# VH-VL binders against Uncharacterized protein B0403.3, part 26

Target 1, 247 residues: Uncharacterized protein B0403.3, of Caenorhabditis elegans (q11077)
Amino acid sequence: RRHFGDEYRINTPACDIVCEGQWKSEFHANFHKIYDTEYFEIPLDTAIVKNRANLKMFCSSTIQKYSCLRNECKIQRTPWSAEKHICVGHFDNFDRNINCLSLTDKYVQRECSNVCNSIKIEISQAEIDRMAEMDFSRQEKSEFVEQNKHCNVIACYQLCHEYIISKVCIDSAVAARSVVKSYYDSYLEREYTELNKDDQDELYSSFCRRVTPGQDENEFTANMTRYNNLTLDRMKNDIRSVFSILD
Below, E stands for the ipSAE of ESMFold2; O stands for the ipSAE of OpenDDE; V2 stands for 0.75 times the mean of E and O plus 0.25 times the DockQ between their complexes.

## First folded at step 13 (VH-VL; framework fv_enfortumab)

Design q2 (from m6 with heavy chain S30D N101K; at its last look DockQ between E and O 0.03; V2 from the best seeds 0.00; counts 0 for: pae O 14.4 > 2, placed apart)
Fold by ESMFold2, look of step 13:
Structure q2 (fold): chain C 247 residues (1-247), chain A 122 residues (1-122), chain B 107 residues (1-107)
Amino acid sequence: as target 1 above (247 residues)
Amino acid sequence: EVQLVESGGGLVQPGGSLRLSCAASGFTFDSYSMNWVRQAPGKGLEWVSYISSSDSYIYYADSVKGRFTISRDNAKNSLSLQMNSLRDEDTAVYYCAREGKSWGEPTYFDYWGQGTTVTVSS
Amino acid sequence: DIQMTQSPSSVSASVGDRVTITCRASQGISSWLAWYQQKPGKAPKFLIYAASSLQSGVPSRFSGSGSGTDFTLTISSLQPEDFATYYCQQTNSFPYTFGGGTKVEIK
């Protein structure tokens, strides 16, 4: 009888894929959502911050994933992720502010979504001129426009969530706003880091730089402060208008 | 120095139309929401209309809905109120007012124009 | 709509008097209330936002208090330049309604 040795077996999944798969399976079981298509980093996901029980359940699974990566896969360093930010780096801050975050969640899902999907996003003539001077390809122009739109939407959600926290969460407002700010700041830092790794730093718009910690809004396009101030002020007024509609 | 100057008031017959304007200076006009407020002779203040700095959000008092149209031209630093189908009850001094930008705090009207008078009479 | 009931409609007072004006909202408006001063023939002047926060340049004899539905404007020692009509305004929701006004008159 002949033996079918290893030459007939397909390679098993890599260790990190197993750790991720277990985590995604638990997410599906616990939240009745498929991670790859129904988990959203922007805005801050409602299922996770809906209440303390959900936060603890998500973070229990997430801590297990990172233990699996460290202990089974010997992976000591991982890139930033939303779940690592919430559960590994900042759990105590999220837990202390969960009551406020849960109170504001319904407004983020409806009012903030409505405002932030309707904001007017324009590219300044100065940045249009820069793209021409730098001979941006059609693909590079498209990527610049889409990244700029993404940054505008993120800034809108951050400002909107901070606003409703201030309106609703009297005693814990300062701390809760800091939790929300830290989340979106870290997200934007990751967006920049991904572009910088590919030597595509010039595709990060002036507005993106304005809202990303540690970046200079005037680095590639000079004299953008007034334009970016106006963009942010219009967002703020649109947000205020939406939350001024009551019975 | 923040300045708001209304114009366009006058005498109009019932059913007529007027267009009010408000010229803004001394501040970045297109970063502020704007409002119209009116005051009938011997009476109190009545809010009329609101427009956001992006002009994406517009609201009216029930008494003027369908008859008045608020608009703004951010390139010219001007706010306008088109008033159609005017009635005796629209007789008032009309003020333009700038809305404050205190993020995270309740809003208010921090600067007002001197007003323009609209009289609706036969 | 949120109705704002302001009282009294007028008050006669002397220089140096303490004057208290009240404003009641028909439903809760948290601290979303502003106060304005208006002299005859002049545009209103902004005094107080967020129920109790004085605008820069407003004399400290003016103070505001309250939250929810009941609000008060107080002038601790009336001065000649304070004879005017005072209005409250809620900015919690559209329409941004004003109170009926309180005329502070000299005795």
Scores: ipSAE 0.356, ipTM 0.733, lowest interface PAE 3.6, mean pLDDT 88
Fold by OpenDDE, look of step 13:
Structure q2 (fold): chain C 247 residues (1-247), chain A 122 residues (1-122), chain B 107 residues (1-107)
Amino acid sequence: as target 1 above (247 residues)
Amino acid sequence: EVQLVESGGGLVQPGGSLRLSCAASGFTFDSYSMNWVRQAPGKGLEWVSYISSSDSYIYYADSVKGRFTISRDNAKNSLSLQMNSLRDEDTAVYYCAREGKSWGEPTYFDYWGQGTTVTVSS
Amino acid sequence: DIQMTQSPSSVSASVGDRVTITCRASQGISSWLAWYQQKPGKAPKFLIYAASSLQSGVPSRFSGSGSGTDFTLTISSLQPEDFATYYCQQTNSFPYTFGGGTKVEIK
């Protein structure tokens, strides 16, 4: 199955676009869905983790994309992406846990989505004051709030997914939790990295830092740990409440 | 149809208090930030106060800080402005205005009420 | 605070005339600028924001331009219903501030 030409398109701006486009087209052809990395970089669409065959099909196409980037575009290193994480970085782990993931995905898609998209997200007065002290424009404040919201949703999904794994995947729970945790952690690390590259580190909230590996939530706002832990506890409680039927 | 209807205006003596209300309908109220804007007789527009959709962010003009309190009840689709220690210079038509929602994009007051008149006079 | 300087304060014009109103911010506000129209005894009405984004129902003869500190509202061909007072506003930072207004009146 050769989707790319044999001719090299070395260091052309369009080369990576072509590789990406073909990958997305193949994804659509195989799964009848649009893979939009801007909106759906949440782990493991149902179509992908439905079974081992689907996962392998997805990763086969993904590997071809990165082969294209490497061989045709001469791009040796690429930024983190969901598909790269799953298929290039951790395929064996996902493959070994596909049975568990396939069982939990339906709950994540439904109940976790509902819970995590309905949570009330608040910013502490301390951070509001900090933004004022830093003379944030309205635009910056909006971006701050948006990013914070995004982190909250991701954190909620992670907690929810891990919780479901614990309830549904009795024998493989530890391994499966580790797999999904690594995904969410990497996702948040990427979020921070992107902001930091643009010198917008201050737009990363204390909560975002709290849930992002390697970050200190008190770097810019002191004593935010308690506040953020309370937020996480609320999420956990909401999740437990929704899934009480699994007990 | 988006509608904003102000009420609560009236005549009050200096040092007095009034509570303005704005009833919202025709849109998802809890998804939008709201503002109060006033206009003194024969004068221009003056921003008074802002409250975010979840009331996490509240701002006041310096001229009203410590005297006015903005609040909202999302369950009732209502915006309020408690005005204390009123002064002659607070005399104006008070408008509630919806701020268009767009994360990371410029915002503006896309809908306004017809206003309620507040007159402070001895 | 960001000061919004609007000019002219008033302009006399005839139907069919091209009218230009300028708004200057004391500091950069990117594109966080809105224009409003107000008729006597009525509430302000949103027209456009910064780069000619029209709200539904606003005639195409209204256009906006500018970014940073200098902004312009243009009425390409003034109509009888356009005689009103126009205001600019920045929403880049708190406190929100309005220009002083420009009254467009009949010559």
Scores: ipSAE 0.000, ipTM 0.479, lowest interface PAE 14.4, mean pLDDT 87
ESMFold2 (binder alone), look of step 13: mean pLDDT 93; pTM 0.949

Design q3 (from m6 with heavy chain N101R; at its last look DockQ between E and O 0.01; V2 from the best seeds 0.00; counts 0 for: pae O 14.4 > 2, placed apart)
Fold by ESMFold2, look of step 13:
Structure q3 (fold): chain C 247 residues (1-247), chain A 122 residues (1-122), chain B 107 residues (1-107)
Amino acid sequence: as target 1 above (247 residues)
Amino acid sequence: EVQLVESGGGLVQPGGSLRLSCAASGFTFSSYSMNWVRQAPGKGLEWVSYISSSDSYIYYADSVKGRFTISRDNAKNSLSLQMNSLRDEDTAVYYCAREGRSWGEPTYFDYWGQGTTVTVSS
Amino acid sequence: DIQMTQSPSSVSASVGDRVTITCRASQGISSWLAWYQQKPGKAPKFLIYAASSLQSGVPSRFSGSGSGTDFTLTISSLQPEDFATYYCQQTNSFPYTFGGGTKVEIK
C-alpha cells in the first residue's frame, strides 16, 4: 500500500529552485544559450565579457537571483559561483576592464581552447609512489587524476588569457590580468574547499596546490617544485607558440 | 652551462637526404621551444623551423615546407631536422637555437649551437 | 610574411666612431624585435630583446630603440671587438624573419 499522507500533498518547487529557474530562463532569453549545457565556468565565458551590454544583462539577472535567494528564500550564505564572483563580488572590476576583456574574447574562445585542450598532462612518479604508499582505492586514484587534470586545464586558461591580454591590451593590461587571475584563483579555492570539507584534501595534487592561493605544493608529496615548474614552463611555451601566428 | 651541439652535416647530392641532430645539455630541454636557423655561404640568417616544448606546434619556412621535418626527443635531450629532396640552395651552416622565455615579454633566441655544414652539390 | 629591411648593408668605421644600424619591418611588430652579433666562423650572439632591452653582459655602449616598424641599434663608441655582422629579427609572427645583416668593418 502506498503511504496515506503522500496522497494529500501538493508538490511545489523549493524556493531556491524557483530563483534558479527564473535566472536560467533569463539567461536563455538574453544569450540564446541553455545554461545547464552551454555555460561553462572555465574558460571565463566569452559571451558574458564580449561587450558591456552583455556584462550588464548577465549581471542584472544575476543580482536579481541572489536578491531572490536572500530575501525570499532567506538563504544568506551560498558557495562561490562564477556568476556571483563576476556580478556580486567584482562587477566594478569587470566593468572597468570590459574593453580589454572584449578585445581578447575571440582569442580565448579559439586559440586558448586549442592549446589548452591539447596540453599533455601527467602525474609525477613521486605522486604515483605516494598514492601506492597510502593504498589509494581505485576511486581515489581516479579522483586524484581527474582533479589534477582539471587544475592543469584551469591554469592553462588563466595563463593563456593573461598572455593575450598582455599582447593586445597595452594601457589596461595589468588591471585586466588581475581581474582574470582573481576569477581563476577563486575557482580553484572553491575546488579545494569542496575537497577539504570531507577531509579528502590528500586527493588535491601537488600541481593543484601550486596554482591554488594559500596552498603548499609540497604538503603531501615533497620536492615537487621542479616538476611543477616544468609543467608550467611547457604550458607557457605552448601558449606562446600558438599566439606567434597572430597578426 | 647551456650547450647545443649540432651534428649530421656533410656532402650530399641534389635530391638526397640528411638528418641533422642537436644535443642539448646544461638546461631542462623539455621546457624550451627550439628552432633551426641556416646561413648560406656569404649570406644572412634564415629561419628554417620551430618546434614547441611539447612538440604539439611545428612551423616551417615556405622554402623547406614539405621537404624538412623537425622533431624532438625530450627523453634524450635531442632535436632533429630530417632534410629530404635537398637542393643546391639548401647549402648552408645549420644552427640549433633555443627560444628564450619570459612571460609577457617578446621572445628571442638566447643560445645557439656552433652549427653544422650541409653542402648540396653534384 | 613580415620582411625586415636592414640598412646599411655594410659600414666602414674607426674605433671610437658612433655606428647606427636601422631595421624596418614591412608591417607593425610592436617591440617584438631582437638584435644579434655574429663574428666570422662563429654562431650569432644574442644582444638585445624587446627592441631595447640589453642582455646581461652586453656592454652599455650598445643600445636599441624603436617600436612599430622602425628600429635602430647604436654602438656609441666602436671598439675593436665590435667589428662583426649585426642582424635584426622579428618574433611577432611566423616565419621569424631576419634582416639582411649589416657588416661593420675597419676603415
Scores: ipSAE 0.060, ipTM 0.614, lowest interface PAE 6.0, mean pLDDT 87
Fold by OpenDDE, look of step 13:
Structure q3 (fold): chain C 247 residues (1-247), chain A 122 residues (1-122), chain B 107 residues (1-107)
Amino acid sequence: as target 1 above (247 residues)
Amino acid sequence: EVQLVESGGGLVQPGGSLRLSCAASGFTFSSYSMNWVRQAPGKGLEWVSYISSSDSYIYYADSVKGRFTISRDNAKNSLSLQMNSLRDEDTAVYYCAREGRSWGEPTYFDYWGQGTTVTVSS
Amino acid sequence: DIQMTQSPSSVSASVGDRVTITCRASQGISSWLAWYQQKPGKAPKFLIYAASSLQSGVPSRFSGSGSGTDFTLTISSLQPEDFATYYCQQTNSFPYTFGGGTKVEIK
């Protein structure tokens, strides 16, 4: 959705676009997939975490992209992205846990995807009332709902992935869960950051705040916390049910 | 395979009551909103009632408000419609329909039962 | 309430013909519009919603267009199995409402 913010770009004609294009082309060449940061996110895609060789290949290309941005575009700082997180920020952690990630990713891609994309996302009446009190425009309400949906899906994926890790990886579960959690946490932190930069903090739902590190879910009402916890419990129950075969 | 099977239809006198049921299978029932839609003989489709996945939200058409009650039992994968004070104009085939969604996309009724017939007549 | 107006109410066509059905909402519904096909004695079947997204198993000859208030369902080349009644529906707001239907019948 938002992996490369415009605010981090300098007025260098198409330089960053060129660097990004080269990276995407190489990704396609290596993995035979199209990497679209707006519509397709595969931070832990099976192709990438299939084995250590694939991870290294992906990260070599990624490091080259950021080298291009620094050296050619003179961009010193870039916003958070999945590839940056994996390859620049936490490569050693991913590398050490590649065996676990390779085992679990297929379940995330299939069963977690099915579970997390099939749930009906509901907003509490309290939050609906709050939106009314704040006199949200139709557009703002739409954005609020969309962002809330996104947070719910991401939270579901995180819960699902961590659950699978616990069932499949056994000895390396603690370390692998930490790696995966750091990714999803950072993802949500970035989501908040982007909204907050535009002074749209109000568009970040209580649920989003609940699942985002460093945020206060109790900012508006205590009832929202209860509702959000119930939502998370429902997700957990659904995940357990789907993966009961792993028990 | 997603399946919805309605039951409970029949002949009833005006002022009478019926309870319709919809048995769901092949999907996580508790994760989906459900609807009742009816169709009078030779007429178009009319939305009757909506119930969210966790019963948090319930809506009715004005034509049935105060007379019909929608409910669900997620443990039994069952949807119900209690119909009281039935009128001649309630005569129709009643369908249960799942409100499906793709992430980021508008909702629609992606699966329908085959319907159960309700006839209100003296 | 949002009124959904379909036109025409009926259309006579031949196999191979291009058929266009219009649905107009009394107010803006964004892309929250769905099209259904119903054959006699059968339950409605979901076809597509406004952004031309197809339900699995729906032939590519069906396409949808429109946003806001005006929507169109197009059958590019009518097939024998396409003779049916078609309905539009908005799910933008409660109460959900259907169009009056368009019967596509054989000429």
Scores: ipSAE 0.000, ipTM 0.481, lowest interface PAE 14.4, mean pLDDT 86
ESMFold2 (binder alone), look of step 13: mean pLDDT 93; pTM 0.949

Design q4 (from m6 with heavy chain S30D G100S N101Y; at its last look DockQ between E and O 0.01; V2 from the best seeds 0.00; counts 0 for: pae O 11.8 > 2, placed apart)
Fold by ESMFold2, look of step 13:
Structure q4 (fold): chain C 247 residues (1-247), chain A 122 residues (1-122), chain B 107 residues (1-107)
Amino acid sequence: as target 1 above (247 residues)
Amino acid sequence: EVQLVESGGGLVQPGGSLRLSCAASGFTFDSYSMNWVRQAPGKGLEWVSYISSSDSYIYYADSVKGRFTISRDNAKNSLSLQMNSLRDEDTAVYYCARESYSWGEPTYFDYWGQGTTVTVSS
Amino acid sequence: DIQMTQSPSSVSASVGDRVTITCRASQGISSWLAWYQQKPGKAPKFLIYAASSLQSGVPSRFSGSGSGTDFTLTISSLQPEDFATYYCQQTNSFPYTFGGGTKVEIK
């Protein structure tokens, strides 16, 4: 039986792997779901927003994970994560709005998923021209296209969830929409940060920038505001169309 | 200025077919959902069909399901209604209408064409 | 399907009269109701959205009210150009449905 010293556990991948492993094990025990294969950050997972008891149970184990990382692993800074956003940064907001989030979840999981996985996503001619001008490799073009698709899907889920909140929630619609917006805004900020870490900033499309806080949609391809408005308008119209048969 | 112009109406026998078109100008056509509405002689307005801005969502009144097909060509700014298996009760003026939308607010038909007449004669 | 019942089916009125048209939905539609005006031989013209909001350029003598199932269009002082047929429409759910119309005629 091998013993690990304090140096190994404090500042090595093994320490944070233990903290993460304990958290994933507790997720499985509490929700009867395997984290690595059955939990998805987009959209917000049903197990977490089903009711207040589920939210508190998920966040109790999540707070333990981040205490483990800080106190046992001596990791002072951690990247944004969905569970950290919900449980460490914004628990009170989620808790106050849990009834609305719970009521809308079935529409998010079914109708929003149907719409958002079916939207048509195109790259503007201006961006195609810029990729050629900048001599993008085949790999870079593929990464640009896939990141752009990802941003479109995330924006769709945000708009769709906000729409159904406005339609079915009575007393907390404004606050609940703000909770949803904050979650997806932060998710997109992480997506940008990961690209910028590798100096691959040019692979972040104009639409991605439009929907990511603090980004300029015209930074790498000029005059994109009208094109991005049209993309969002069509997305909003599709969302409206889906919910007009459920009324 | 927003303009919608229908065409393709005429006289047909019961069981026949017609294809109606609506030419759109003065607005960004592919940002708007579009509708067909009809009005039989001396009667009120009847909604016929809807198509979303992306053409991904299409709905029909029960009276025309299976017989009519709505479509759009966003590159040509045109809306179409293929009408098959026509019946006497399909005799009407057919209007295309633009569905206005402000996010979070009720929708309505803000612009209408002048209509095209379909007559189904025995 | 949501049925929209307008009343009256017609009204005879003089210039200057106050005219009231009602529209009832068979199910709740919140404020998802619009009003249209149609003159003989012409396409319908949009007047009011969201039950009570006037379109730009519509005279202030037109007003709308109501929510849920019961809605009203009022013309406070009828003018010669107001003789027409008026329709309500719900857009809460498909099929979108219109009321049967109210013909405003000169007495």
Scores: ipSAE 0.197, ipTM 0.682, lowest interface PAE 4.6, mean pLDDT 88
Fold by OpenDDE, look of step 13:
Structure q4 (fold): chain C 247 residues (1-247), chain A 122 residues (1-122), chain B 107 residues (1-107)
Amino acid sequence: as target 1 above (247 residues)
Amino acid sequence: EVQLVESGGGLVQPGGSLRLSCAASGFTFDSYSMNWVRQAPGKGLEWVSYISSSDSYIYYADSVKGRFTISRDNAKNSLSLQMNSLRDEDTAVYYCARESYSWGEPTYFDYWGQGTTVTVSS
Amino acid sequence: DIQMTQSPSSVSASVGDRVTITCRASQGISSWLAWYQQKPGKAPKFLIYAASSLQSGVPSRFSGSGSGTDFTLTISSLQPEDFATYYCQQTNSFPYTFGGGTKVEIK
C-alpha cells in the first residue's frame, strides 16, 4: 500500500476540489464504486479494464476532470496519477491492449495480491547501518521501511503482472507487457520524485532505486546490486510457483 | 515473564561516583534497546540514556553527557550506568526501561524496573 | 530538542467522569508518542502509543488520539484505580522527552 499521499493540495484553489468531486461522483455513478486511490494504485481496477467500453467511459470522465482543472481552475500542471497516466498519457496503448488487460487483471487482483502481500521484506544490515550513520529519526526510519516495503510490493506486482501476460496473452504479450511496464515504471518514478522534492532522497532504499528507472541502487549503499537481485529472483520464484497451474 | 531489576543506588557526596545495574530476564536481552530514565523527588520523568541492542549506538541527555556512561553485557543480561561527577540535581529514582522492538513501528518503553534511588548530598 | 507540553498539570475528577489529557509537541512527531500511568511509589506503566492499540491488560476505557503535534489521552469513565499521574513521551528523536505530567486527583 502506498506510503505517501496521492494528492498535493498545499496551495490549490477550492476549484480543484469541485472538479475532482464531480469526477468522483461520475465515477461512482458509472461504476458503482467509490474512487479510492489505494484501490486504483496497484493493480488497475478490473472494472475499468474490463472492456473497451468501460475504459472509454472512465477516460471520458477523467479527461473532463482535467479539462475542468485547466479551464476553470487555471491549473496547467498536475501530479502523476494512475488515471492521468492511463487516460491522458497512454490511452491508445491501453485501448489497443484492452483484450489482454481484461484477461489478466483478475489474476493480478487476486493471486498477485496474495503472493505480493505475503512476501518477506528485509532490509540489509548495510542500509540499517547507513540509517544510523545518517542519524535518522525514528520517524525517518519508519518512513524508509514503509517506502522500501511499498517498492517491494510494486516490483512484485509488476513481475507478477508481466508473468501473467506472458502466459495468457500469447499474441499480444510483448505490447501488453510494455504498456504495463510503463505504468509501474512511472509509478515508481513518481514515488522517487515526491521524496526528492522534499529533500528526502535518503529515504529511498537501494531496492527502490534498483527498480526505479534512472536510479542507481549503489549510490548511497555500496554493493547492494547482488542483494537486490536475489530479492527479485525470490519474487520471481514465488510467482512462478503460485501460477504453476498456467503452465 | 519480563523482569528488570535495578540496583546500585545509594547516598553519595557531590563529585562522587556511583554505578547502577539493571538485571534483565524473561526475554532475549540482546534483541532490545535499553534506556535509563530518572525521576527527581516530586518531579516528572527525564530520559537519561539510550543504548542499542548491540551497543553500537548510544545517546545521552545533555544534562548527563560527559559524566554518565551507559553500557551493557548481553552475555550476562545486564545494563549499567556509570555515573561520575555527580551533582545535587542528579538525585532521583533511576529506572531501567526496555524499548519495544518493532521495526518500522512506533517505539515505547513497555517494561520498567522498580527503580533504584540515588541521593547526592553533602 | 522536541518539547512536550502537557495539559492540564492537574485535574480533579470523580468516579465515572470523562477525563481528557492533552500533549503537544514543539514539532511533528508523527505517531511516535507514548502514554504512561504512574502511581505513587511505583514505576511508570505503559498505556498506549498515539492512537494505536493498548498494551495488554490496559482497560478499554483508555484511548489515545492524535498525530503530528497534538495528542490526547482519554479516560471515558474514571475508575478508582485510575487516580494517578500520566505522562506523554516522544520517541521520534533523541533526546527522548516527556511531558510535564498530569495528576488526576479525587474531587
Scores: ipSAE 0.000, ipTM 0.499, lowest interface PAE 11.8, mean pLDDT 87
ESMFold2 (binder alone), look of step 13: mean pLDDT 93; pTM 0.952

